# Miniprotein binders against a2bj90: the designs that were tried, part 10

Target 1, 235 residues: a2bj90
Amino acid sequence: MSRSARRKTSALNTVLRVVEVFASIQGEGPFTGTYSVFVRLAGCNLRCPFCDTRYAWSLEAGKPLGVEELVEEIARYEPSLVVITGGEPLLQRHPLNSLVEGLESLGLRVQLETNGILPAPARDEQLWRVYHVVSPKDVPVRVPGAKLHPSWVDYARATGRAWFKFLVANEQHVREVAEYVAKLGIPRSRVYIMPLTPEKLDMKELLELHSRIASLAVKWRLNFSPRLHLLVQLP

## First folded at step 3 (miniprotein)

Design dE2
Fold by OpenDDE base, second read of step 4:
Structure dE2 (fold): chain B 235 residues (1-235), chain A 84 residues (1-84)
Amino acid sequence: as target 1 above (235 residues)
Amino acid sequence: GDPEEEIKEAEELIRLAQEYLKEVIERAKKLGDPRLQELAERVVQLLAEAIKAFQEGDLDKVEWLVLRALELIAEAKRLLEKSE
């Protein structure tokens, strides 16, 4: 292997395709209400019909940013959490490990948002240390090719640093989630249901939907994730 | 990173894209949609280039090509859902 090939592999490890970086409140999952910097990565292996971040689907929608520069940018916000999101962040797994290393070196907590199609972190990855919110797209929403990788269940069991967030529109969806997580051996304490929000809901409709899904969460003994950012009109 | 781990990740990305492509091809054969065929051909080409880049040790190029392939696969899957 020539010295030239080793230098090129080092460049990917240092550059992410980033759509946007912004400070907000984490609106979803176990960290709801946390002051966070969001790093939205470009590229997705899915085309969910309900996706609110369709502009992040193409890699071309992202700008190349150096990991070091990105760490410095994030640090300036003094976040309580760094949320790595996007299309699918784990498509950029290598430079993402480098980003996590940089952020962890500053004592910043990191949470990943993933669709769970790609394998969970291995023990030797920097990603092993961070929090993960896995949002499966196979159940109940049945996005084609969205299979939850089984390693996420093992990762969740091994580390306690994973949660599973399911999009639901009705009680049938909640039933399907309950059956699915029972079958996979995912503890209910690690399961969140979140409203599947169609485009163009007004605030009244959005609140009503949240109320209905929250009531179903209680009935089915699952955790509820709001879409808090939509409710409080933050990014 | 460990160069061996980088290689394994690149291999796994290629494998994943190939598995998804296979699924798309199997479903597309039943529909006879020329757009799906064109997408599948473009994906095959991208994966062939990715394999070549892998063999050349250009893991950067592998990742880019596989990501582009996965985008086209995702588009093909969306077209399949509309046709089924």
Scores: ipSAE 0.025, ipTM 0.394, lowest interface PAE 4.4, mean pLDDT 89
Fold by ESMFold2-Fast, scan of step 3:
Structure dE2 (fold): chain B 235 residues (1-235), chain A 84 residues (1-84)
Amino acid sequence: as target 1 above (235 residues)
Amino acid sequence: GDPEEEIKEAEELIRLAQEYLKEVIERAKKLGDPRLQELAERVVQLLAEAIKAFQEGDLDKVEWLVLRALELIAEAKRLLEKSE
């Protein structure tokens, strides 16, 4: 098949498998507190034991939505930030670039949440221009098969548009994260530690866990990410 | 998309899936779990078809097949975690 025919075929199949679209407050990472629309894409290349969104693991869990339809739905919320999450959004990379192009055409700010196993964006991708929160699963609670693609470190240095977010339960986890980012040359200013929350915590336990992890962030001179939506009981 | 970059991306997806498959196969042999062996065999078949599609220049088919393979690899890794 010619290159032209391949491009035409790909364009005709510009469809994303979408699990859910909803408005909330971004509860995590560098944009915590921002009024956002969340777009959860289906499919994941990992099966993390601590995953909160197991319902999104299969590509078949998502409804097929055209990029233009999805852009229009997002725009109706008038968000300050569009958070594209999943599963692993980069598994749907080609139609995802088209979605980002549509959102950028409306002046919307976009943030991608990714496990960082697939390569970082190239300069000529629409994805190059958006924000990325990368959640490596190499450390501290190692997920089988997880490995951060080295291009993410280069992308972070080149653009200033990537941060690395790690789930931690205790000080030993924070020490392992500190060693990991030092070996990869990731600046501490781009590192967030976030509480690893078991599924059933009451509000007092949740606050105490947040306090402990935040204190460790200060001690180790790393940034802290809450899980604000859990604390204020939003989706 | 740039056709040259689409080719590079497809090649990188195949490499990633092959690396994950290697780990699944090694662990599955040690455990002797028929379910894990069946999943590994399905991944091997999907990757063989993806490599053939890549040689034929069908990049959309490569992406489809590799995504299916990665999903099965993730399922196999979940089962390995429970068995270890």
Scores: ipSAE 0.000, ipTM 0.341, lowest interface PAE 11.7, mean pLDDT 81

Design dE3
Fold by ESMFold2-Fast, scan of step 3:
Structure dE3 (fold): chain B 235 residues (1-235), chain A 84 residues (1-84)
Amino acid sequence: as target 1 above (235 residues)
Amino acid sequence: GDPEEEIKLAEEVIRAAQELLKEVIERAKKLGDPRLQELAERVVQLLAEAIKAFQEGDLEKVEFLVARALELIMEAKRLLEKSE
């Protein structure tokens, strides 16, 4: 009866537009190598020229799924990590908080991937309690309209639950990232640089790019994120 | 790995987290801070799930849940220190 009562809660307040749900290995960021379920939400507030997931840009690309239904689907995979990505998942902030609440009630570890344009979670949000990988698109890749919201730096300092992941193609990009994070006061321990991968690289080129960016991470004393899924040919 | 040693370690970590939670709850009652109460309630939920995972033999899930509980307990302790 408790479950029936919860199901009577308005679906309008607890529906997410979902593009896809699939199991894979987290290939990027601080949780690289983790068995994960990816939940790709529809809608994005940017139009990055290098975007790999242009099919998720429109909210119409997403199927409406109830939060309870989605939690049950995710749980069936028995993941070590739930990666909520998109588009930009914070565009669906209200039902996203409900999803996070449901996932955390099952003890599932949750990571959000966000472009950081929208404000960081407030203390009274369920999102305050999960991990965030923030991928700024203002530096060095200079996407129009992409400005990191300053609240993300405060959130990272307050919680220790945010990291900043930057796409880089060369040493000049790494220099710009180093300057940017120094100006914002982001500790280098919270900073990842990741290869900016053009769509049509062969495997040799992809490995050579990874090697080059990893070497720059060592030189500049920053963390390195691979794109492991690309190297091992997973989605 | 030694399965008996891993089980014993998981039990010890759960017990340690429960003890720290008792300290937080006791001190939080004196202050009436709703943020401290919310943190304590979340820790209780995480430890309940950790006990369930332990009973199911999912030691990896226990480790994850207890780590999250300890993180929130440390946040609560920071708030308590400010309220002296």
Scores: ipSAE 0.000, ipTM 0.062, lowest interface PAE 27.5, mean pLDDT 80

Design dE4
Fold by ESMFold2-Fast, scan of step 3:
Structure dE4 (fold): chain B 235 residues (1-235), chain A 84 residues (1-84)
Amino acid sequence: as target 1 above (235 residues)
Amino acid sequence: GDPEEKIEAAEELIRFAQEELKDVIERAKKLGDPRLQELAERVVQLLAEAIKAFQEGDLRKVELLVIRALELIWEAKELLEKSE
């Protein structure tokens, strides 16, 4: 490969389209309550009807940021956790591996939020070494085009670094999730159910929904994820 | 990272977009909207470019081209939803 071609490929590998970088508290999943920096990558391969971050769907919503610059910006926050989310961050998989390498070199703990349609990390990817919260959209919410890639179950079993987080509105949804995870062999200890929040709930309605879904988690012996940031009015 | 395993992820990304295009074409053949034909043609061109980039080992270019293709596919799906 020529030096020019190598430089061009390297530059493309080290640039991400980033919508926003901000500090907050992780409000969801196994790391709920952790002081975190959120990195929202642009682009998504789904159009979920319930999506709260539609502004990140287009690649054009993201500005180009070099991996080195982004690592430096993240490090200034001194976070306990770096949450890489989007859109769908695995759409920018190639430069994302470089970002993870940079963050890991600083000893930073990284969590990826993904819809799980694209394959789980391979053993030789930098992404293999970080945590993943997989949010399947085939069950129970039945988003068209969504199908969990089977490699995510293998990855979770092999590493213990993946959890599966499902949006649920009622007990029928929880039953569908329980059947789905049993069929795929996903351990219940790796499964979270989280309230599917409609637009513009008041605080009382939001608390009542959380209570109802949490009670179902107890009944079905699954883990519960709040949406803590909504309850405490953080981004 | 493992080049072979990164290549598999890129193949799956292209495959996902091809399957979405197939769905759009199957739904669109029941309608005669010229906008759908134009969008489908642009998607075909972007995916052909993505396949060429993949053969050349330019995985980032594959990602960028497929993302553009998916955006046009969603534009086509919006038109289909309004016409079905």
Scores: ipSAE 0.540, ipTM 0.801, lowest interface PAE 1.9, mean pLDDT 87
Fold by OpenDDE base, second read of step 4:
Formats: C-alpha cells, structure tokens, sequence
Structure dE4 (fold): chain B 235 residues (1-235), chain A 84 residues (1-84)
C-alpha cells in the first residue's frame, strides 16, 4: 500500500459525516431536560417508516467535519451533555471514538443514541466510557433488518451505562416490550417506553398520546420517556 | 447534495469498510477461527458487489452493501475480542 493510501485512511479516522450540530434540551430517555449539544451523524442502516430524521439516512446528507474542529464547536456551547445521534452513529464508529476522546479530554459528558443493531462498545474503545440509550427496532415495531445485538445486554450489566428505549403505540406493544426485556434479563429500571408518534400530530393529540403511554408505563412498571422537545417545540 | 458529493461519499464508504476489514483479517490470521474466516469472506463479497454497484452508478446499492459489510466487520471484531 502506498504512503498516499495510508494518509487517506488516517484522514477517515478523524473525519465524521455530520448532518447538523445544535444546542437544545435532551427530550428523551434518562437525561430528559438536560441542556445538550446534539451532533447528528449521517447514515443509517435502517429505514424506519416512522423516522423523524429521514434526511439523515444517507451518508451523503452529512458534510465531512474534522474531529478536532467538531470538538471545538461543541465546547463553545458549554453543554451539560453531548448527545451523539443521527441515523446510526455507530456506522462511523472509528472517528466517533476519536470524537469521544476529544470531548472527554475537556470533561464533557457524552451520550450516544443507537438502534442497537451494531455491537456494543468494547472495553478498549473510548465509547465504552460514555452513556448509551439503545432504541431497539425489532420490538415492538418490527422494522425489517432490525435485531438487537446481544452485546448490549452484556454492556448494560457490565457498566450500568446503558438504557433501552422502546417505541410503543398501545398496550399490546407495552406487553411485548415487557416480555422481551424479561426474556433478555434486562432490568425494568433500565427500560423506557416512549410514544410512537405518527407524522403530523397536533399538540392536543400529542399530549393525549403521551398521557396514554405514561399511564401504561405506570401500569406495567416501566420508565416513561417523553418526547419533550416536541412538547416544548424545541429542536 | 451535489452529484459529485454523492459519488465521493460512496467512494469514502467503500474505502472505510476496506480498511476496517483489513484490520480484522490481520488479527484473525493468528486465531484460525472458521467463523471469522466465513465473516471475512462474506465481507469481501459484499464489498465486491459494492464496487460493482459504484461502477454502475447505483449509489444507493453501494450504501446498503457497505452498511451490511460494516455490520459483519463489527461482528468479527467482537469475536476477536472474546478470543484474545
């Protein structure tokens, strides 16, 4: 391999394809209400019919950004949390480890949002240190090609830094989640159910849906995740 | 995006997967695990199909094939870490 090929591959390890960077409030999961910088990475291994970020599905939807420049951009917001999301962030695992290293060097807390199809972080990855919210798409919504990688259960047990967030529309979905997490041995304290929101809900319909799913969370003894950003009209 | 940016992005994806595969192959040579060999062979096939799709201008097919290749590469990496 020529010295030129090695330099180009080294550059791939330090460049992320980024759709957007913005400051907002974390609206979902265990960090709901946290002032956060969101880094939306391009590319996804799924095509969920209910996806609200379809514009991030293709890697070409992201611009190449250097890890160092991205760390500096994030740091300027003085965030309480950095949320790495996108399509599927773990499609860019290698430069993502470099990003995490840079952010951790500044003492910034990092949370990853993932669909859980790809393997959990290994102990030697910088990603091992961060928080993860895994959003399985096999249960109950059964997106084609979605399957939770079993390593996420092991990671959750080993580190206590993973939570599982399931999209639900009704009580049958909540039952399926409860059965699924019981079968996998995922503690209920680590499980969130979140409203599956169709496109074009008005605020009234959105609130009614939140109320119904929250009541089901109590009934089934699961945690509830709002979509707080939708309720307060933030990004 | 500009048509040129799409082509460049697809090419970068293929290159990224090829380098990730190379790391797996280098580590796997020492273990002789038939599961790792099978995974590596499947990845090679997927990347060959991705290159063909790239040549045909089917950038969507490139993306799907490379994504699947990366999934198998990371499965292989996990197996390596359990075996080391």
Amino acid sequence: as target 1 above (235 residues)
Amino acid sequence: GDPEEKIEAAEELIRFAQEELKDVIERAKKLGDPRLQELAERVVQLLAEAIKAFQEGDLRKVELLVIRALELIWEAKELLEKSE
Scores: ipSAE 0.007, ipTM 0.268, lowest interface PAE 9.1, mean pLDDT 89

Design dE5
Fold by ESMFold2-Fast, scan of step 3:
Structure dE5 (fold): chain B 235 residues (1-235), chain A 84 residues (1-84)
Amino acid sequence: as target 1 above (235 residues)
Amino acid sequence: GDPEEEIKYAEELIRLAQEELKEVIERAKKLGDPRLQELAERVVQLLAEAIKAFQEGDLMKVELLVSRALALIVEAKELLEKSE
């Protein structure tokens, strides 16, 4: 049997723990505004105090779904982008590679959201060929146990398929991000700053925060990511 | 990005690193720490390479070299903070 047939068979026998699958607009990062299907995988290796998806922290929060079943569910939405998020999706690395293989076989564009603690994809992984938005948690809001794996910088330079997205509340945070990316040699063109949104801001406060962080992005010559879904009241 | 904007950004990065280095040298002169002198010498070398890369039109190499220089400047400032 060919490797393609073997990989396809392996994918059909692989199980992912999935919290939710839903259609929305990608509100963040380089693909902001894209009609997307979000696949939230269960499990996380961090306990961020500002986390909006604490319900996904445990692997037991996810329902077991076969890769083939999940590919079919995603395909029914006819998305322009499949966003695989979590928790930390790379905790389910083996079945995730199988999912990516299935999605790519249908011509679907895939973006992974990751905290970057686990190593970047190797060249022989299906994950090597998809887009990654890496959200380091070691700066500026320092989360215990969060350390960006150095392979992500090498992956970004080698492929042009990784960006680094940082939650910021003020100019001191932006300064810390600028120092961090300079120290690691991350090109500014691969860096996004995004508003750190406290729970339950009203629309005026949310807009004012976006305006402040966007202004800082211009000042510091970094890319800006909104939280567009919050501004337009989508999930 | 606009290529003209990228050139201006690279030039600004070199200027920023030169200004930061000058501050480190002025502060280090008062302390006489050989570790600070070694860091300053490494920064000078990286900036010389960055200027050469800029002249050759290799803007990605400028960004990388200046990033390395700024990282060493951060280390020097950490040493200065501990010593002051």
Scores: ipSAE 0.000, ipTM 0.102, lowest interface PAE 20.1, mean pLDDT 80

Design dE6
Fold by ESMFold2-Fast, scan of step 3:
Structure dE6 (fold): chain B 235 residues (1-235), chain A 84 residues (1-84)
Amino acid sequence: as target 1 above (235 residues)
Amino acid sequence: GDPEEEIKEAEELIRLAQEYLKEVIERAKKLGDPRLQELAERVVQLLAEAIKAFQEGDLEKVEVLVARALSLILEAKMLLEKSE
């Protein structure tokens, strides 16, 4: 490759389309309660009816940011965890690997949130080394087209760095999740159920929903994820 | 929820990717960037594979191929924005 071609390839792998960067508390999943910086990437391959971040769906949402600039911005917050979310962050896979490399060079812990439709990381990707919370949308919410890629189960077994987080509204949904993870061979220790929160719930309704889903998690011997940021009114 | 709904959603995803691809191709012609041409060619191939998978009833393969196509379209759009 010529020097010009190498520069052009580097530029493709050094820019991410970013919707927002902000500090908050991780409200969901295995790292609930952790002081985090959230990086929301643009673009999504799904159109979930229950999505609360529709502003990130477009491939043109937000603005382009250089990987080095983004790493410096994240570092200024001094976070305990960097949460990369979207849209679907794996749509920007190549520059995302470069971002992860930069963040790891600073000793920062990284977690991705993904719908799991695109393949899990390969061993030679920087993404192989970070944590992944996979949110399948094929069960129980049955978003059309949202099939979990089978490589995510293999990745979870090989690394211990993936968990599966499911939106549930009732006990029938929990039963469907239990059957789904049993069929795929996903250990219950790596499974989280999380309340499917409709718009415009008041605080009493939100707490009651959390209580019901948490009780079902105990009954079915699954992990529970709150939506803590909603309960404490953080972004 | 039902199989008919899945078929319709797969068609809509292919249509959406095709619309984004048209925009990329038209703008790439104005810039003459070989990287944009290469990305557009890869997207065309992925969408052709997605259409074939759709015709064969492999809706899971359609979603993976369309998601990969959208990923490349995003790379192309970012290159276009840098050029403007």
Scores: ipSAE 0.014, ipTM 0.419, lowest interface PAE 7.6, mean pLDDT 81

Design dE7
Fold by ESMFold2-Fast, scan of step 3:
Structure dE7 (fold): chain B 235 residues (1-235), chain A 84 residues (1-84)
Amino acid sequence: as target 1 above (235 residues)
Amino acid sequence: GDPEEDIKAAEEWIRAAQELLKRVIERAKKLGDPRLQELAERVVQLLAEAIKAFQEGDLEKVEYLVERALLLIIEAKQLLEKSE
């Protein structure tokens, strides 16, 4: 391989398009309440109508950042959890595996947030070893072109390191989620329902919505994810 | 790592992109938008190149081409949203 080709290949494995890096509390999913550093990668393969992070949709929204530089930046926060999110982080799969390797070498715990359209990690990827919160967008929110890749169910069964998180507004949505996960063979213990939050809710409305969705989680025997950062006004 | 598992992953990436493309093509035909048709044709070309790269064992090129195809699918979906 030529030096130029090797340098280009190395760049694909060592450079990520990064929108933002910040410390906060994980507000969602199985690790709610954990002191975390969030790494938002640029680019997304969906255009969800209720998306809170539209600024990350384009790859051009991200600045190129080397894996080593990013690992060093993350480490300075001394986080209990590194949350890699986006857009869709798996669009940058190759350098993402390198990032995970660097973070694991420092003993840092990693969680990936993904829409699950792209395949789950293979056994020889560093990504195989980390936690995944998969947010399907085909049910109940019916985003066009969103289809969960079937390998995510197999990955969850094989590793015990995947959870499925669904946005819900009402009981009909919860029923659709219950039918969906039963059809796919996803255990209820791996399923979270989370409030679908409209753009302009006041704090009273936000709390009432959380209460209603949490009550539905109890009724349907599913796990509940808050959006804790919204309730405590953190990013 | 494992060549057999790397090959399987690349095949699954191509398959996933093909599924997304089918939905874009179906909606593009219904709307008759020339811009959507042009984007769909470009995605078809990128996936054809990805299949050729896969057959040649160039898995890095498969990943690059599939990622480019997905970005064009994103652009097509934005145009579909504006039409609805």
Scores: ipSAE 0.000, ipTM 0.138, lowest interface PAE 18.2, mean pLDDT 78
Fold by OpenDDE base, second read of step 4:
Parts: structure tokens; sequence; C-alpha cells
Structure dE7 (fold): chain B 235 residues (1-235), chain A 84 residues (1-84)
């Protein structure tokens, strides 16, 4: 194909479908407590019944934003971390690599949130350099069609830039996670369990759930992820 | 339209897509691109699961599986365009 066709494909790789951009505290995973800009990308390859961001499931729910404009918008917040989330950010892998390149050029740290269904970054992708929190939906929550792509285990071993965050509601779920990560050879130090929160929990119920799951994390020798943003009433 | 006709048309379309993807897999094998082959094989599998889910009346699962298949098709197309 001619140099002109490659230039037109490069232009398509410069637009993201973005639901929202906001500053908050990272409430989850290894970066909990970090002042972060969140970029919520549109589109998801799952329909999790417990999803708190169902409005991001459609690609049409996002506005088209240029990568350059988005980098400038993010930079204005002076974030300690850029969190790329959404439905599933890796659905927009090409423009996402361009976004990461732009953010890294400014010295900004980037963390991706992914469901781990799509393949891990390859070595030639800009995404290879960033941090990843993989949230499998096969275990223990058994979302239909969810399956952790095996390349995430290899990526985690090769780079040390991946963590696995599992949603759990009870001790049986924690047991299933412990067995699953042992079977896959995921180091326990890279595993987080996080409370599975139904939409209708009051603050008292939310705190009680956090306490129970945190106690299970200690018992099972796993890391605990809060939902800190819910506890402190931030976005 | 008749829901049964729409179902049948969807099954026929998915079968045609599976057959196209088998040809892409064969082409990928000839090109020696294991990644393109893997993607195409996964798409064929997802479409087969989508047909099954549709036959089971699980429309939410069908939508999910078709969306996953489309995403892998986009990735496969991009790999093909880089190989040309």
Amino acid sequence: as target 1 above (235 residues)
Amino acid sequence: GDPEEDIKAAEEWIRAAQELLKRVIERAKKLGDPRLQELAERVVQLLAEAIKAFQEGDLEKVEYLVERALLLIIEAKQLLEKSE
C-alpha cells in the first residue's frame, strides 16, 4: 500500500472515544491513594452484571477526542498518575498506544485498568512500558465469555508491571482466587482481592464488607484492594 | 421482520464469516504469522459460541461474543495491513 494509505491509517490512530476525564484519588489496587487523572474510554467487551460504569459499555457513549488534545487536557491537572480505564481500554489499542507515547513524553506515569481478556502488550507497543492492573472476570465472578488471556501472566513475569485484582464477595471466592493464581503461577505478591460491591450498599454495609474481605486477605496471605473512592465519596 | 427469519439470517451470516476466517487462517499459516492465525482461530471460536448462545436464547451473551469477535477482527485486519 502507498505512503498515502499509511498516513490515513495513522490519522485514525489519533482519535479516542472518551466518556469522561476527571481528577481524583486512585481508590483501587497498588496505586491506592495516588492523585490521578482518570481517562474513561468508551466501549466494553463485557457486560458484567455488577458493573458501576454501564454508561461506558457502548463506543457511542464516548466523544471522539484527539490524542494531542487529550494529552494537553491531562497535563493541565499535573497528575501523579494517569489512569486509563473505561469499559475496556484495550478495545482502542492503537490510539491508546499513541496516547501513552504522548503522556510518557511529558514524563507522566500511566496505569491501565483492563479486564485481561485482550492480549497483553507486545514489546513493540508503547503500552509495554506502562503499569497494568488486570481485573479478571472469569474467577471468581464467572462473567460469561470472560477468560484471562495467558499473555498477561507472561507479561507480569517479564516486566513486573502487572498486578491482578480479583472481585470477591466471600471466603469461597478468595479460595477460588488462591487456587487460580497458584495454578497459573501468578506470584501472590501481585494478587489483590477487592470487595465486590452491589449498587445498593450503604456506607455501614460498605465498611463491614471491606472489613470482612480485608480479614480474608490477611488469612489467605493476599493483598487487599479497597474501593477507597467509595469510602471517601470521591469519583 | 419475522424473528425466526432474522435468526436464520444471522446464523447464515455468522457461518459465512466463519468460512471467511478459515481462509484467513490458511493465509496466515502460509504467511507464517502465528499471531494472525491465533486471532483468526479465536474469532472463529467466538462466532461459534455466539451461534450457540443465540440458539440458547441468550442474547446478552450473543452481543458480548459478537463484540469480542469484532474486536479481534479489527486487530487481525491491522496485522494484515502491516504485513502488506
Scores: ipSAE 0.000, ipTM 0.215, lowest interface PAE 12.6, mean pLDDT 86

Design dE9
Fold by ESMFold2-Fast, scan of step 3:
Structure dE9 (fold): chain B 235 residues (1-235), chain A 84 residues (1-84)
Amino acid sequence: as target 1 above (235 residues)
Amino acid sequence: GDPEEKIERAEEAIELAQERLEEVIERAKKLGDPRLQELAERVVQLLAEAIKAFQEGDLRKVELLVYEALRLIWEAEKLLEKSE
């Protein structure tokens, strides 16, 4: 077993670096509107210029929390959905699999948010059995180093448990997304476009941006993800 | 060697470096040493480059980048031992 080969790092398989745990409404993607607990893991393998959570980039931003302790904390919220996000949560892959196992044992639904640079789950991982929202950063936003791992397309096809969520600012971005997903063979039903929101928009500007991107989703026959938490002023 | 086996080893090496970095960061919280923060930030950058090389299929580059990351992690571990 791969885990036993790690020797001195085996203790880390039960500990996660956690930035924050909080209850809110999932504002994005296929589970928009769901009462959720968000678990933000520390560390990221990208430095996106539009990132809203730059405070999570460093692993030092996270506090060590045992998997069992974290499962108990999450369970106290009695959520309809557990959203594991980051940074990039797959950087902490092995303790993350243990967390997922604990959450599934309680009957909790789990969604992972990932940039898709690291490989998709293998069939023998607990992560194979949960939902994944993959947010590629190579198209259209062109973040350096952000190439989507091809195994995510295979995982989506095999399981039906992955969706692809793209940040878009204008129609040219939507065109690039449409070309990208067609080339990779990703079905339109698995694709969401979401407004790329600059850091300082007033509520009128935010609503107008949502309206424009939603109209483009209809025109291009793609799914639309709002950023609902921004519209209703939740974390 | 076996290409499939080499790919698995490269992924495991990245994961190992990430786990050891996490241990260093946890131990470093007690000290507040800015040198440890600088080392951790450099390791994060090297691992990001290693993941990019892995995506490109350049397993030799992954090996070199992970080796450098582990070297910096070992340096940080030695600093922690002296301070504990």
Scores: ipSAE 0.000, ipTM 0.147, lowest interface PAE 17.1, mean pLDDT 80

Design dF1
Fold by ESMFold2-Fast, scan of step 3:
Structure dF1 (fold): chain B 235 residues (1-235), chain A 84 residues (1-84)
Amino acid sequence: as target 1 above (235 residues)
Amino acid sequence: GDPEELIKRAEETIREAQELLKEVIERAKKLGDPRLQELAELVRLLLAFAKLAFQEGDLDRVEEAVKLALEIIRAAKEELEKSE
């Protein structure tokens, strides 16, 4: 690495704390089945009791990595989709905008996974132009301190680039989600329900749970998100 | 008054959920089904959050956490009944 390239990666606004980068298939949401590179950023503003990535909660769990270096690493995978997740990626908003700019300059499609507590992107952010899957923790799996920032609803209406994904275990949860999105004016077409999966269910029980939640999605006229990576045993 | 009754109901609901969780754990162990042990751990964490919210006087948070815990317990019982 040249000294010039190294100096660029040390710039305050171009360094991200990254936990891991790996290739897999997007198993959830509107881009299910897409060959993707996952970029897990460190730090989270919630402590969800059902969280399966607790190792990413601390900002110190991430290694500092320059935006240009990270863009080059992602590009080597030749992905159809770059999924930026974490903890909570918007905690590193400024260098994240720089990352998105670099990825879009290469023609790469970007999806952000967020809990929606921090405000939605403004029009002058690079993040305004990419896709967002917002996972509110207000309902039905209410997490203390979790509240969806209202700007996400406005962003979804204005851009058509945000979807709302909810963890559900049964029909009562779906009913609560339906009431929540109606109250906030979230279009039904932008809503996904996804199975709240108990850890280490066998494959038959995991499929049966998926089938039940998918049936509820049809009944309530909502979109269904699987957890495909669990079904096909990928990371 | 109403506040005393709400506090009493919150305590009773937490206690009920804890008793149901113990039943699920006992049944899973007797049947040799380890798959539900991790579900029990998640419910235990939710009930810990409910207790913290109760101590902080946030009865709405208690109700939400216990409701989620009870729904997870119901799902676990359904799976145990199917496996039996």
Scores: ipSAE 0.000, ipTM 0.098, lowest interface PAE 19.0, mean pLDDT 77

